# Miniprotein binders against o77086r1339to1564: the designs that were tried, part 25

Target 1, 226 residues: o77086r1339to1564
Amino acid sequence: KSLEIAEQMTLLDAELFTKIEIPEVLLFAKDQCEEKSPNLNKFTEHFNKMSYWARSKILRLQDAKEREKHVNKFIKIMKHLRKMNNYNSYLALLSALDSGPIRRLEWQKGITEEVRSFCALIDSSSSFRAYRQALAETNPPCIPYIGLILQDLTFVHVGNQDYLSKGVINFSKRWQQYNIIDNMKRFKKCAYPFRRNERIIRFFDNFKDFMGEEEMWQISEKIKPR
Below, E stands for the ipSAE of ESMFold2; O stands for the ipSAE of OpenDDE; V2 stands for 0.75 times the mean of E and O plus 0.25 times the DockQ between their complexes.

## First folded at step 14 (miniprotein)

Design k5 (at its last look DockQ between E and O 0.95; V2 from the best seeds 0.87)
Fold by ESMFold2, look of step 14:
Structure k5 (fold): chain B 226 residues (1-226), chain A 100 residues (1-100)
Amino acid sequence: as target 1 above (226 residues)
Amino acid sequence: SEEEFARLILEFLLEIAELLIKYARRKAEEGSPEEAIEILEFAIEWARIALEIAEKLEEEAEETGDEEKIEEARELKREAEELIKEAEKLIEELRREEEK
């Protein structure tokens, strides 16, 4: 069942990812204005909604054993997402399991160790080296982590002038932009071979059934007082 | 080669400029003319750099006498000039409509 859920999450990600237009990511890198980039905003909003939805599903359960069951199910889903190269949903769910309200709860040691091992992929201390290596070895279909694409484009824009000196074009800036955009295009054009399952899609309900950060903290503190 | 690399970057810049102009037209049609103008100015930045590269390629081709490369560079140069002209015309049109 966890495989089917991962497949349907991936179909939804792919639908939104393919709608992102190249101008949107370049304009975001320039202005950091979500309102000007609607398809990009929908995709990043989807990432956050999925993460908050997963946190809420766990925190709403009053019984500790039921919470453990749900966490283990999300872990199984994440393993499937990794195998199908859906890094974006994988990281959304990892963010949920590693969030403060969730992480602070007393989990079985096996769960804690498994989540910690998953965090190695997103280790940012070496400029996301593990993730970049994994992505470089990845064949389409793939949904990459959009956050790093946006970060890289922003750093290239901010950290490089258009000209190195009067009349001397900064080709390095344009080459970096080209490589980021070309790689994004490569992943946008390849479709996943999954069929829609309307019952599962309806169950997700666009991941809109989630609690805010303050409410999640209040519930987490009720479960395990500070 | 260095020439092939410059052409690749030039064509990339033209592609992006064209996409930005198309995107700006939709923003204007959706009722966001100020945003469209900003996007068009950004598109012109990309197209002007492409034009500068095309001008250098044309100059180098003329010095070698390679007629096929000269025509290739001139076609890319025309494409850049047309994109700049298109964007500038649309900016002027949108500015006039804002005054109404």
Scores: ipSAE 0.820, ipTM 0.933, lowest interface PAE 0.5, mean pLDDT 90
Fold by OpenDDE base, look of step 14:
Structure k5 (fold): chain B 226 residues (1-226), chain A 100 residues (1-100)
Amino acid sequence: as target 1 above (226 residues)
Amino acid sequence: SEEEFARLILEFLLEIAELLIKYARRKAEEGSPEEAIEILEFAIEWARIALEIAEKLEEEAEETGDEEKIEEARELKREAEELIKEAEKLIEELRREEEK
């Protein structure tokens, strides 16, 4: 069941990711305008919805044992997502488990250790070095974490002038852009060999059944007072 | 080589400019002409850098007397100029439509 869920998450992610056009990521890196990049925006929203949905699924459970069972299920799903190179859904679920409202709850040591081990992949203190290395070694099919692609393109845009001096083109800037875009293109070309399962797709219901951040904090504090 | 690297970057810039122009055309067709104009202006920025690289490659090829490289650089230069001209024409067309 956890494998099947991971496969269906990956199919949904792939459908959205393949619709993102190269102009959208470059335009977003330039001006951060979501309206100019509708497929990119849909993909980003999907990531956020999935994270909030997972948080909500955990927090709506009144029994601590049932919450733990759900967290363990998400961990199993994440392991499958990682194996199939779906970093998008993997990180969306990790964001849910490592979120303030969820992380502050009392969990078994094994759960805390598993989540911590997953967080090592995206250690921001090392500029996502472990993730970048893993991605470099990844063969398609793969769904990358789009947030880092956008961040990298934005940094290249802001941090580099088009010219080093009068009449001297900044090739380093263009080379950095090339490498980011070429890597993204590489992942867009490959499809996952999974079959659509309408029952599981209906179960997700576009991940629309989530509560707001404030409500999540309120429930979390009710479960475990500060 | 430095030349091969410059050519790779040039071809990349031309590809991006072309993709931006195509994307702008679709935005215009969807009823967003102002957005399309901004995208076309961005496309021109990419194509202008491509043009400058092509011009430099042509000059370097002329200094060496390599006729094949001269012709290749001229073709890439023409492509860059055509993309700029196409984008400028589309901007003008879209502006005229907004004035009506």
Scores: ipSAE 0.865, ipTM 0.939, lowest interface PAE 0.5, mean pLDDT 93
ESMFold2 (binder alone), look of step 14: mean pLDDT 85; pTM 0.822

Design k6 (at its last look DockQ between E and O 0.96; V2 from the best seeds 0.00; counts 0 for: SAP 71.899 > 70)
Fold by ESMFold2, look of step 14:
Structure k6 (fold): chain B 226 residues (1-226), chain A 100 residues (1-100)
Amino acid sequence: as target 1 above (226 residues)
Amino acid sequence: SEEEFARLILEFLLEIAELLIKYARRKLEEGDPESAIEILEFAIEWARIALEIAEKLEEEAEETGDEEKIEEARELKREAEELIKEAEKLIEELRREEEK
């Protein structure tokens, strides 16, 4: 069942990911204007909605044992997402389980250890080395973490001059941009072999049923007072 | 080779410039000429660097006398020049519309 959920999350991610146009990521890297990049914005919003949706599903449960059962279900879904190379949904759910309102709730040691081990993938020491190595070994189909693509393009754009000196073109800048864009194109072209399941898609309801940050903290503090 | 790498980067720059111009035209159809102008200016930045690379490839090809490489470089140069002219013309047209 968890496999089916992961497959359907991946189909939804892929649908939005393939609509992102190359100009959108380059323009966003230049000026961070959401209005010029509507498909990118929808994809980024989807990531955040999925994360908040998952947090809300956990926090709304009054019984501690029920909360643990649901966290374990999300962990199973995440393991499937990792195996099918959907890094974007994987990280959206990881960010939910590692969020302040959720992490501060005391979980069984097994859960805490698994979340900690999953966080190794996004360890920012050495510039996300673990993630970059995993991605380099990944063959399509794949949905990469869009946040790092945007971060890399932004760094290349703002951190590099177009010219090294008068008349000397900075080819390194353009080569870095080329590699990021080329990888994105490779992953956009390949479709996942999964069949759409409308019952599960309707259950997600576009992940729009979630609580705001402040409400989540209030519920978290009600469950475990400071 | 250095020539093959420079050509790869040149063609990438032209591809992006063309995509940006098409995207800007779509923003115009959506009624957003301010965004379109900014996107066109960005496209020109990419195309001008492509033009500079094409000019260097043309110079190198002319020094060797290789007619096939000379014509190839000139075609790439024309592509860059045409993209720049298209974007500049559209920007000027949009500026005139704004006066009215």
Scores: ipSAE 0.828, ipTM 0.933, lowest interface PAE 0.5, mean pLDDT 90
Fold by OpenDDE base, look of step 14:
Structure k6 (fold): chain B 226 residues (1-226), chain A 100 residues (1-100)
Amino acid sequence: as target 1 above (226 residues)
Amino acid sequence: SEEEFARLILEFLLEIAELLIKYARRKLEEGDPESAIEILEFAIEWARIALEIAEKLEEEAEETGDEEKIEEARELKREAEELIKEAEKLIEELRREEEK
């Protein structure tokens, strides 16, 4: 069941990721305008919805044992996602488990340790070094974390002038852009060999069944008062 | 080599400019001419840098007397110029339609 869920998440992610065009990420890096990049927006929204959906699935459970069972299920799914190089859904679920409303709840030591170990992949203090290394070593098929691609392109855009001096082109800027885009292209070419399972896809229901952030905090504080 | 690197970057810039022009055309088909103009202006920025690289490669090739490199640089220069011209023409057409 956990493997099948991970496969279906990956199929949905792949369908959205392949629709993202190179112009969309470059335009977004330039002006942060969502309207010019509709496929990119759909993909980022999907990431957020999945995270909020996972949070909501946990917080709606009244029994602590049931919540723990669900968290353990998500951890199993995440392990499968990582094995199939789906960093998008992996990080969406990690974002749910490491979110304030969820993390502040009392969990078994084993759960806390596993979540912490997963967070090491995306340690912001190291500028995502572990993730970047893992991605560099990854062969397609792969679904990368789009947020870092956008951040990197934005950083290259803002941090570098087009010219070093009058008549001197900044090749370093263009080389950095090339490497980011070429790596993205590499992952867009390969399909996952999974079959569509309509039952599981219907169960996700486009991850639309989620509560707002304020409601999540209220429920969390009700479960474990400050 | 520095030349091979410059050529790689040049080809990349041309590819991006072409993709942006195609993307702008689709935005136009979708009924968003304002976005199309902005995308075309962005395409021109990429193509202009490509043109400057091609011009430098042509100059360097002329100094060495390598006819094959001169011809290749001229071809890439022409491609960059054509992309700029295409984008500029399309922007002008779209602006004329907005004024009606």
Scores: ipSAE 0.871, ipTM 0.942, lowest interface PAE 0.5, mean pLDDT 93
ESMFold2 (binder alone), look of step 14: mean pLDDT 84; pTM 0.805

## First folded at step 15 (miniprotein)

Design l1 (at its last look DockQ between E and O 0.94; V2 from the best seeds 0.87)
Fold by OpenDDE base, look of step 15:
Structure l1 (fold): chain B 226 residues (1-226), chain A 100 residues (1-100)
Amino acid sequence: as target 1 above (226 residues)
Amino acid sequence: SEEEFARLILEFLLEIAELLIKYARRKAEEGDPESAIEILEFAIEWARIALEIAEKLEEEAEETGDKEKIERARELKRRAEELIKRARELIEELRREEEK
């Protein structure tokens, strides 16, 4: 069941990721304008909805044992997602489990250790080194974390002028852009050999059933007072 | 080599410029001419840098007398110029439509 859920998440992610065009990421890196990049926006929204959906599924459970059961289920799903190189849904679920409202709750030591181990992949103190290394070693099919692609492109754009001096082109800037885009191109061909399961897709319901952040904090504080 | 690297970057810049022009056309067709114009201006920026690289490669090739390199550089220069021209023409077309 956890494998099947991971497969269906991956199919949905792959469909949205494949629709993202190279112009969209370059335009977004330049001016952060969402209107010019509709497929990119849809993909980002999908990521956020999935995270909020997962948080909501856990927090709506009144029984601590049932909450723990659901967290363990998400951990199993995440392990499958990682194996199938779906970093998008993996990180969406990780962001849910590592969110303030959920992380502050009392969990079994094993759960805390698993979540911590997953966070090591995206350790910001190391500039996502572990993730970058894993991605470099990954063969398609793969769904990368788009947030880092956008961050890297934005950093290259802001940190580099087009010219080093009058009449001298900054080739380093263009080389950095080339490498980022070339790596993205490698993963745009996301052909996962999974079959669509309409029952599971309907269960997701486009991840629209989620609570706002304020409501999540209120519920969390009710479960475990400060 | 430095030349091979310059060519790789040049081809990449031309590819991006072409993709941006195609994307702008679709935006215009979708009823967003303002965004289309901005995207086309961005495409021209990419194509201009491509043109400058192509011109430099042509000059370097002429100094060496390598006919094959000269011809390759000229073709890439022509492609860059054509992309700039297409983008400018489309900008002008879209602006004329907005004035109506």
Scores: ipSAE 0.871, ipTM 0.942, lowest interface PAE 0.5, mean pLDDT 93
Fold by ESMFold2, look of step 15:
Structure l1 (fold): chain B 226 residues (1-226), chain A 100 residues (1-100)
Amino acid sequence: as target 1 above (226 residues)
Amino acid sequence: SEEEFARLILEFLLEIAELLIKYARRKAEEGDPESAIEILEFAIEWARIALEIAEKLEEEAEETGDKEKIERARELKRRAEELIKRARELIEELRREEEK
């Protein structure tokens, strides 16, 4: 069931998210070195694996009707993820449905319209304005999109000097860092009230069963030749 | 107030500096003293800004003559100085150990 699947995806995300230490995001913002930030790296790898896993589940189906059924299932899962404030898994699945190998298969108009609607939430053309508005109204529990947290911390670090002039501390830089970190801490603190379901967790198999980009393109082109 | 805002930022800087020092110590214990030194130098950057804020708060508190404000500012200053001292001592220890 789609609701329970979304709940279990969220439990897995939350486990990895809560392990991320504050030094890790600040060190990554400073030098982008993954080796100093292992828990952060595991979380971002989880995002990518979930996205590729979802793409693979769709592309491995030989029947077009079955592929549409599974895409509609992922859409239902995404709606549940949005309601439970798991923006990170929501974006991972959106990335899968909007990926080149999947998007090019020309889905029903209703599916295409829903995917485009979902893309509006994380539209980057206005500095993620819609997402930031939604997040500002969100109460814990929540798993935010880690990519934007890292982007914001990076831009604050590289775009601001520690001093505005000799002897004048740049409080604005530190206030921006404070707000990003404080909000992250607020979301790390609150746990989701879901019970672990080992059958579903075993089904995910840590999202490790996925195809590489080249193989996915080959299958996509076999389904719909150019 | 402006004083309350400055104190909030100061305490944030001290919190981060302490977290960085603890994180660096773990990296050193895991056998990565090079990363530990870099992280400690980053921690010192944060703590030095905190110290500068604490020094300004101390000067402002002394102008008021308010003994309670003066002591609070001095406590924050001591915390910043202690973090810087701890980080520098650990860097020296790690560099000495690398030479052997």
Scores: ipSAE 0.818, ipTM 0.931, lowest interface PAE 0.5, mean pLDDT 90
ESMFold2 (binder alone), look of step 15: mean pLDDT 85; pTM 0.820

Design l2 (at its last look DockQ between E and O 0.96; V2 from the best seeds 0.87)
Fold by ESMFold2, look of step 15:
Structure l2 (fold): chain B 226 residues (1-226), chain A 106 residues (1-106)
Amino acid sequence: as target 1 above (226 residues)
Amino acid sequence: DPEKAREEAEFARLILEFLLEIAELLIKYARRKAEEGDPESAIEILEFAIEWARIALEIAEKLEEEAEETGDEEKIEEARELKREAEELIKEAEKLIEELRREEEK
């Protein structure tokens, strides 16, 4: 069932990802205005809802063994997401398992070790080098981590002048923008070959059933005081 | 250095065509924002599109000059066509900005 769940998460992500228009990411890189970029905003909102939904699914369980069972299921789902090149959902679930309210709970050593190993993919200490290497080896279909695309476009826009000197066009700036956009287009053009499963989609309920940050901390502290 | 000049012209053409593509996408996107009742955003997006198209125009002018020095009539006409495209995108965006500002004053 873990494979099916990963496939259905990927279908939902792909639907939202393909709706993001190129102007939206360039405009966001320029001025970070959510109102000008509605499809991008829906995609990032979906990422956050999925992450909070996963946290809530774990924290709402009264029984510690049931919580471990669900965490192990999310880990299996993440392994499938990685294999199908859905980095976006992979990171949404990783952020849930590595969140403060979840991480502070006492898990079996095997779980803690697996989560730590998954964090290596998105280690930011070397400008996300591990992720960039993995992405460079990735063929479509793929749903990349949108956060890094936006960060790269923002850095290129803010960190580069249009001209190197009077009358000298900064081709390096435009080449960097071209490569980021071209790669995004490449990933948008390929569809995943999965069939829609309405039972699983209904179970997700658009990931809208989640607790806020304060409620999650209160429950986490009730489970493990201090 | 004729082989390097050809490679530099091909790279410049790639960047030029990318800039024109983005400018056109931005103009289309701005039109939809205006149709949705957000002319302020549309104007800002059109100004951004002009920035992209203006750089494309500068590249096209450079390519035209280089092609004229070689006498390659095919390359001259190709550069002039790209130059016209950039000029038309700028004109389109400026006209729409003027129309939207006039409507906002009403």
Scores: ipSAE 0.822, ipTM 0.929, lowest interface PAE 0.5, mean pLDDT 90
Fold by OpenDDE base, look of step 15:
Structure l2 (fold): chain B 226 residues (1-226), chain A 106 residues (1-106)
Amino acid sequence: as target 1 above (226 residues)
Amino acid sequence: DPEKAREEAEFARLILEFLLEIAELLIKYARRKAEEGDPESAIEILEFAIEWARIALEIAEKLEEEAEETGDEEKIEEARELKREAEELIKEAEKLIEELRREEEK
């Protein structure tokens, strides 16, 4: 069941990821205009919805044991997502489990350790080094974390002029862009061999069933007062 | 070092081809935006495409000059073809910008 859920998440992610065009990521890196990059925006929205959905699924449970059971289920799903190289849904679920409203709750030591181990992949202090290494070693099919692609492209755009001096092209800027785009292109070419399961797809319901951040905090504080 | 010069030229060519690919993709994307009824975004995307294609053109011109200095006819012809492609992309994008601006003024 956790494997099947991970497969269906991956199918949905793949469908959205493949629709992102190279112009969209370059345009977004230039001016952060979402209107020019609708498929990119849809993919980012999907990531956020999935995270909020997962948070909501946990927080709506009144019983602590049932909350723990759901967190453990998400951890199992995440392990499958990681194995199938779906970093998008993996990180969306991680964002849910590491979110303030959820992280502040009392969890068994094993859960806390598992979540911490997953966070090591995206340690910001190391500029996502572990993730970058894992991605470099990954063969398609793969769904990368788009946020880092956008961050890297934006950083290259802002940090480098097109010319080093008059008549001297900044090849380093273009080489960095090439490497980022080529790596993204590599992952867009491969499909996952999973079959669509309409029952699980219906269970997700486009991840629209989520509560707002303020409501999540209110519930969290009700469960565990400050 | 002739070997170093060759490596630099090969690298420049790789970047040139990449820039042309991106410029072409941007032009195609802009056309679709115009067809979708967003000419303003299309113009901005075309201007961005021209930025990519201009850098490609400059690289192609430099590769042509370097090839002429060496007398390598095959490299000269290749550089000329890539230069022509860059010029055509710029011309195409500029023409589309002009067409879209004329439509907005109506």
Scores: ipSAE 0.862, ipTM 0.934, lowest interface PAE 0.5, mean pLDDT 92
ESMFold2 (binder alone), look of step 15: mean pLDDT 83; pTM 0.787

Design l3 (at its last look DockQ between E and O 0.96; V2 from the best seeds 0.88)
Fold by ESMFold2, look of step 15:
Structure l3 (fold): chain B 226 residues (1-226), chain A 100 residues (1-100)
Amino acid sequence: as target 1 above (226 residues)
Amino acid sequence: SEAEFARLILEFLLEIAELLIKYARRKAEEGDPESAIEILEFAIEWARIALEIAEKLEEEAEETGDEEKIEEMRELKREAEELIKEAEKLIEELRREEEK
């Protein structure tokens, strides 16, 4: 059941998200060094694994009807993830459905339209305005998209001096950092009321069973020659 | 108000400096003293700005004669000073161990 799958994906995300420490995101914003931020690295690796795992589940199917069935299943999972405010897994799966190897395949018109609709949330024009509005209206529990948190912290650090002039502290820089960190802390405090289901967790197998980028493109081009 | 905003930023800077120091200690315990030193230097940057804010708020409180506010600002100033002292002590200890 799609709801149970979304709940278990959210539990796994929440476990990793909770372990990310505030120093890790600030240090990453400063020097982009993954070694100093191991829990953050595990969380972003999890995002990428989930995305590649989903792509692989679709591409390994030889029958076009079976591929459409699985895409529709992922769409149902994504709808549940959105309702439970798990933006991180939602975007990982959207990234899979909108990836080159997947997007170029022949899909029913309804599937194409739904994916396009979901992409509106992450539209980067106007600095992710739709996503930021959705997040601002979101009450905990929530797992935000970590990529934008890191992007915002990096911009604030790189784009602002500590002092506006000698002896004049740049309070605007610190206020921006405060707001980003405060929001992150607010979401870290709240737990989801889901119980672990070991059958589903074993089915995921840590999302490690995925194809490499080259193999995915070769399969995609075999299905629909260029 | 402006004083309330400045105090919020001061307390935020102190919180982050303390978190960075704790995180650096764990990096040193894990066998990565070079990263620990870099993180401690970063913590000192945050704590020094906090100290400057505390000094300005202390001066403003002294002009009002509000003894409660004066003591509150002195405590925050002391906290910033202690964080800097602790980070500098850790840096010296780590550099001494690295020379062995």
Scores: ipSAE 0.832, ipTM 0.935, lowest interface PAE 0.5, mean pLDDT 90
Fold by OpenDDE base, look of step 15:
Structure l3 (fold): chain B 226 residues (1-226), chain A 100 residues (1-100)
Amino acid sequence: as target 1 above (226 residues)
Amino acid sequence: SEAEFARLILEFLLEIAELLIKYARRKAEEGDPESAIEILEFAIEWARIALEIAEKLEEEAEETGDEEKIEEMRELKREAEELIKEAEKLIEELRREEEK
């Protein structure tokens, strides 16, 4: 069941990721305009919806044992996603488990240790070094974390002028852009050998069934008062 | 080599310019000419840098007498110029349509 869920998440992610065009990421890095990048926006919205959906599924459970069972199920799904090189859904679920409303609840030591081990992949203090290394060593099919691609392109755009001086082109800027885009191109052709399961897809229901952040905090504080 | 690196960047810039022009055309067809114009202006920025690199590499090849490299850079220069002209033409067409 956890493997099948991971496979269906990966199929949905792959369908959205393959629709993203190179112009969309470059335009977004330049002006942050969502209207010019509709496929990129759909992909980022999907990431956010999946995270909020996972949070909501845990917080709606009244029994602590049932919440723990659900978290353990998500951990199993995440392990499968990681093996499938689906970093998008992996990080969406990680963001759910490491979210304030969920993280502050009392969990078994084993759950806390597993979540911490997953967070080591995206340690911001190391500028995502572990993730970047893992991605460099990854062969297709793979779904990368798009947020870092956008961050890197934006950083290159803001941090570098097109010219170093009059008549002197900034090749370093263009080389950095090339490397980011070339790496994205490697994964654009995502061919996962999974079959569509309509029952699981219907269970996701486009991840539309989620609570807002305020409601999640209210429920969390009700479960575990401050 | 530095020349091989410059060539790689040149080809990349031309590819991006072409992709941006194609993307702008689709935006215009979708009924968003304003976004199309902005994307075309962005495409021209990429193509202009490509043109400057091609010109520099052509000059360097002329100094060395490398006829094969001169011809290759001249072709890439023409491609860059054509992309700029295509984008400028499309911008002008879209602006004329907005004024009607």
Scores: ipSAE 0.865, ipTM 0.940, lowest interface PAE 0.5, mean pLDDT 93
ESMFold2 (binder alone), look of step 15: mean pLDDT 85; pTM 0.815

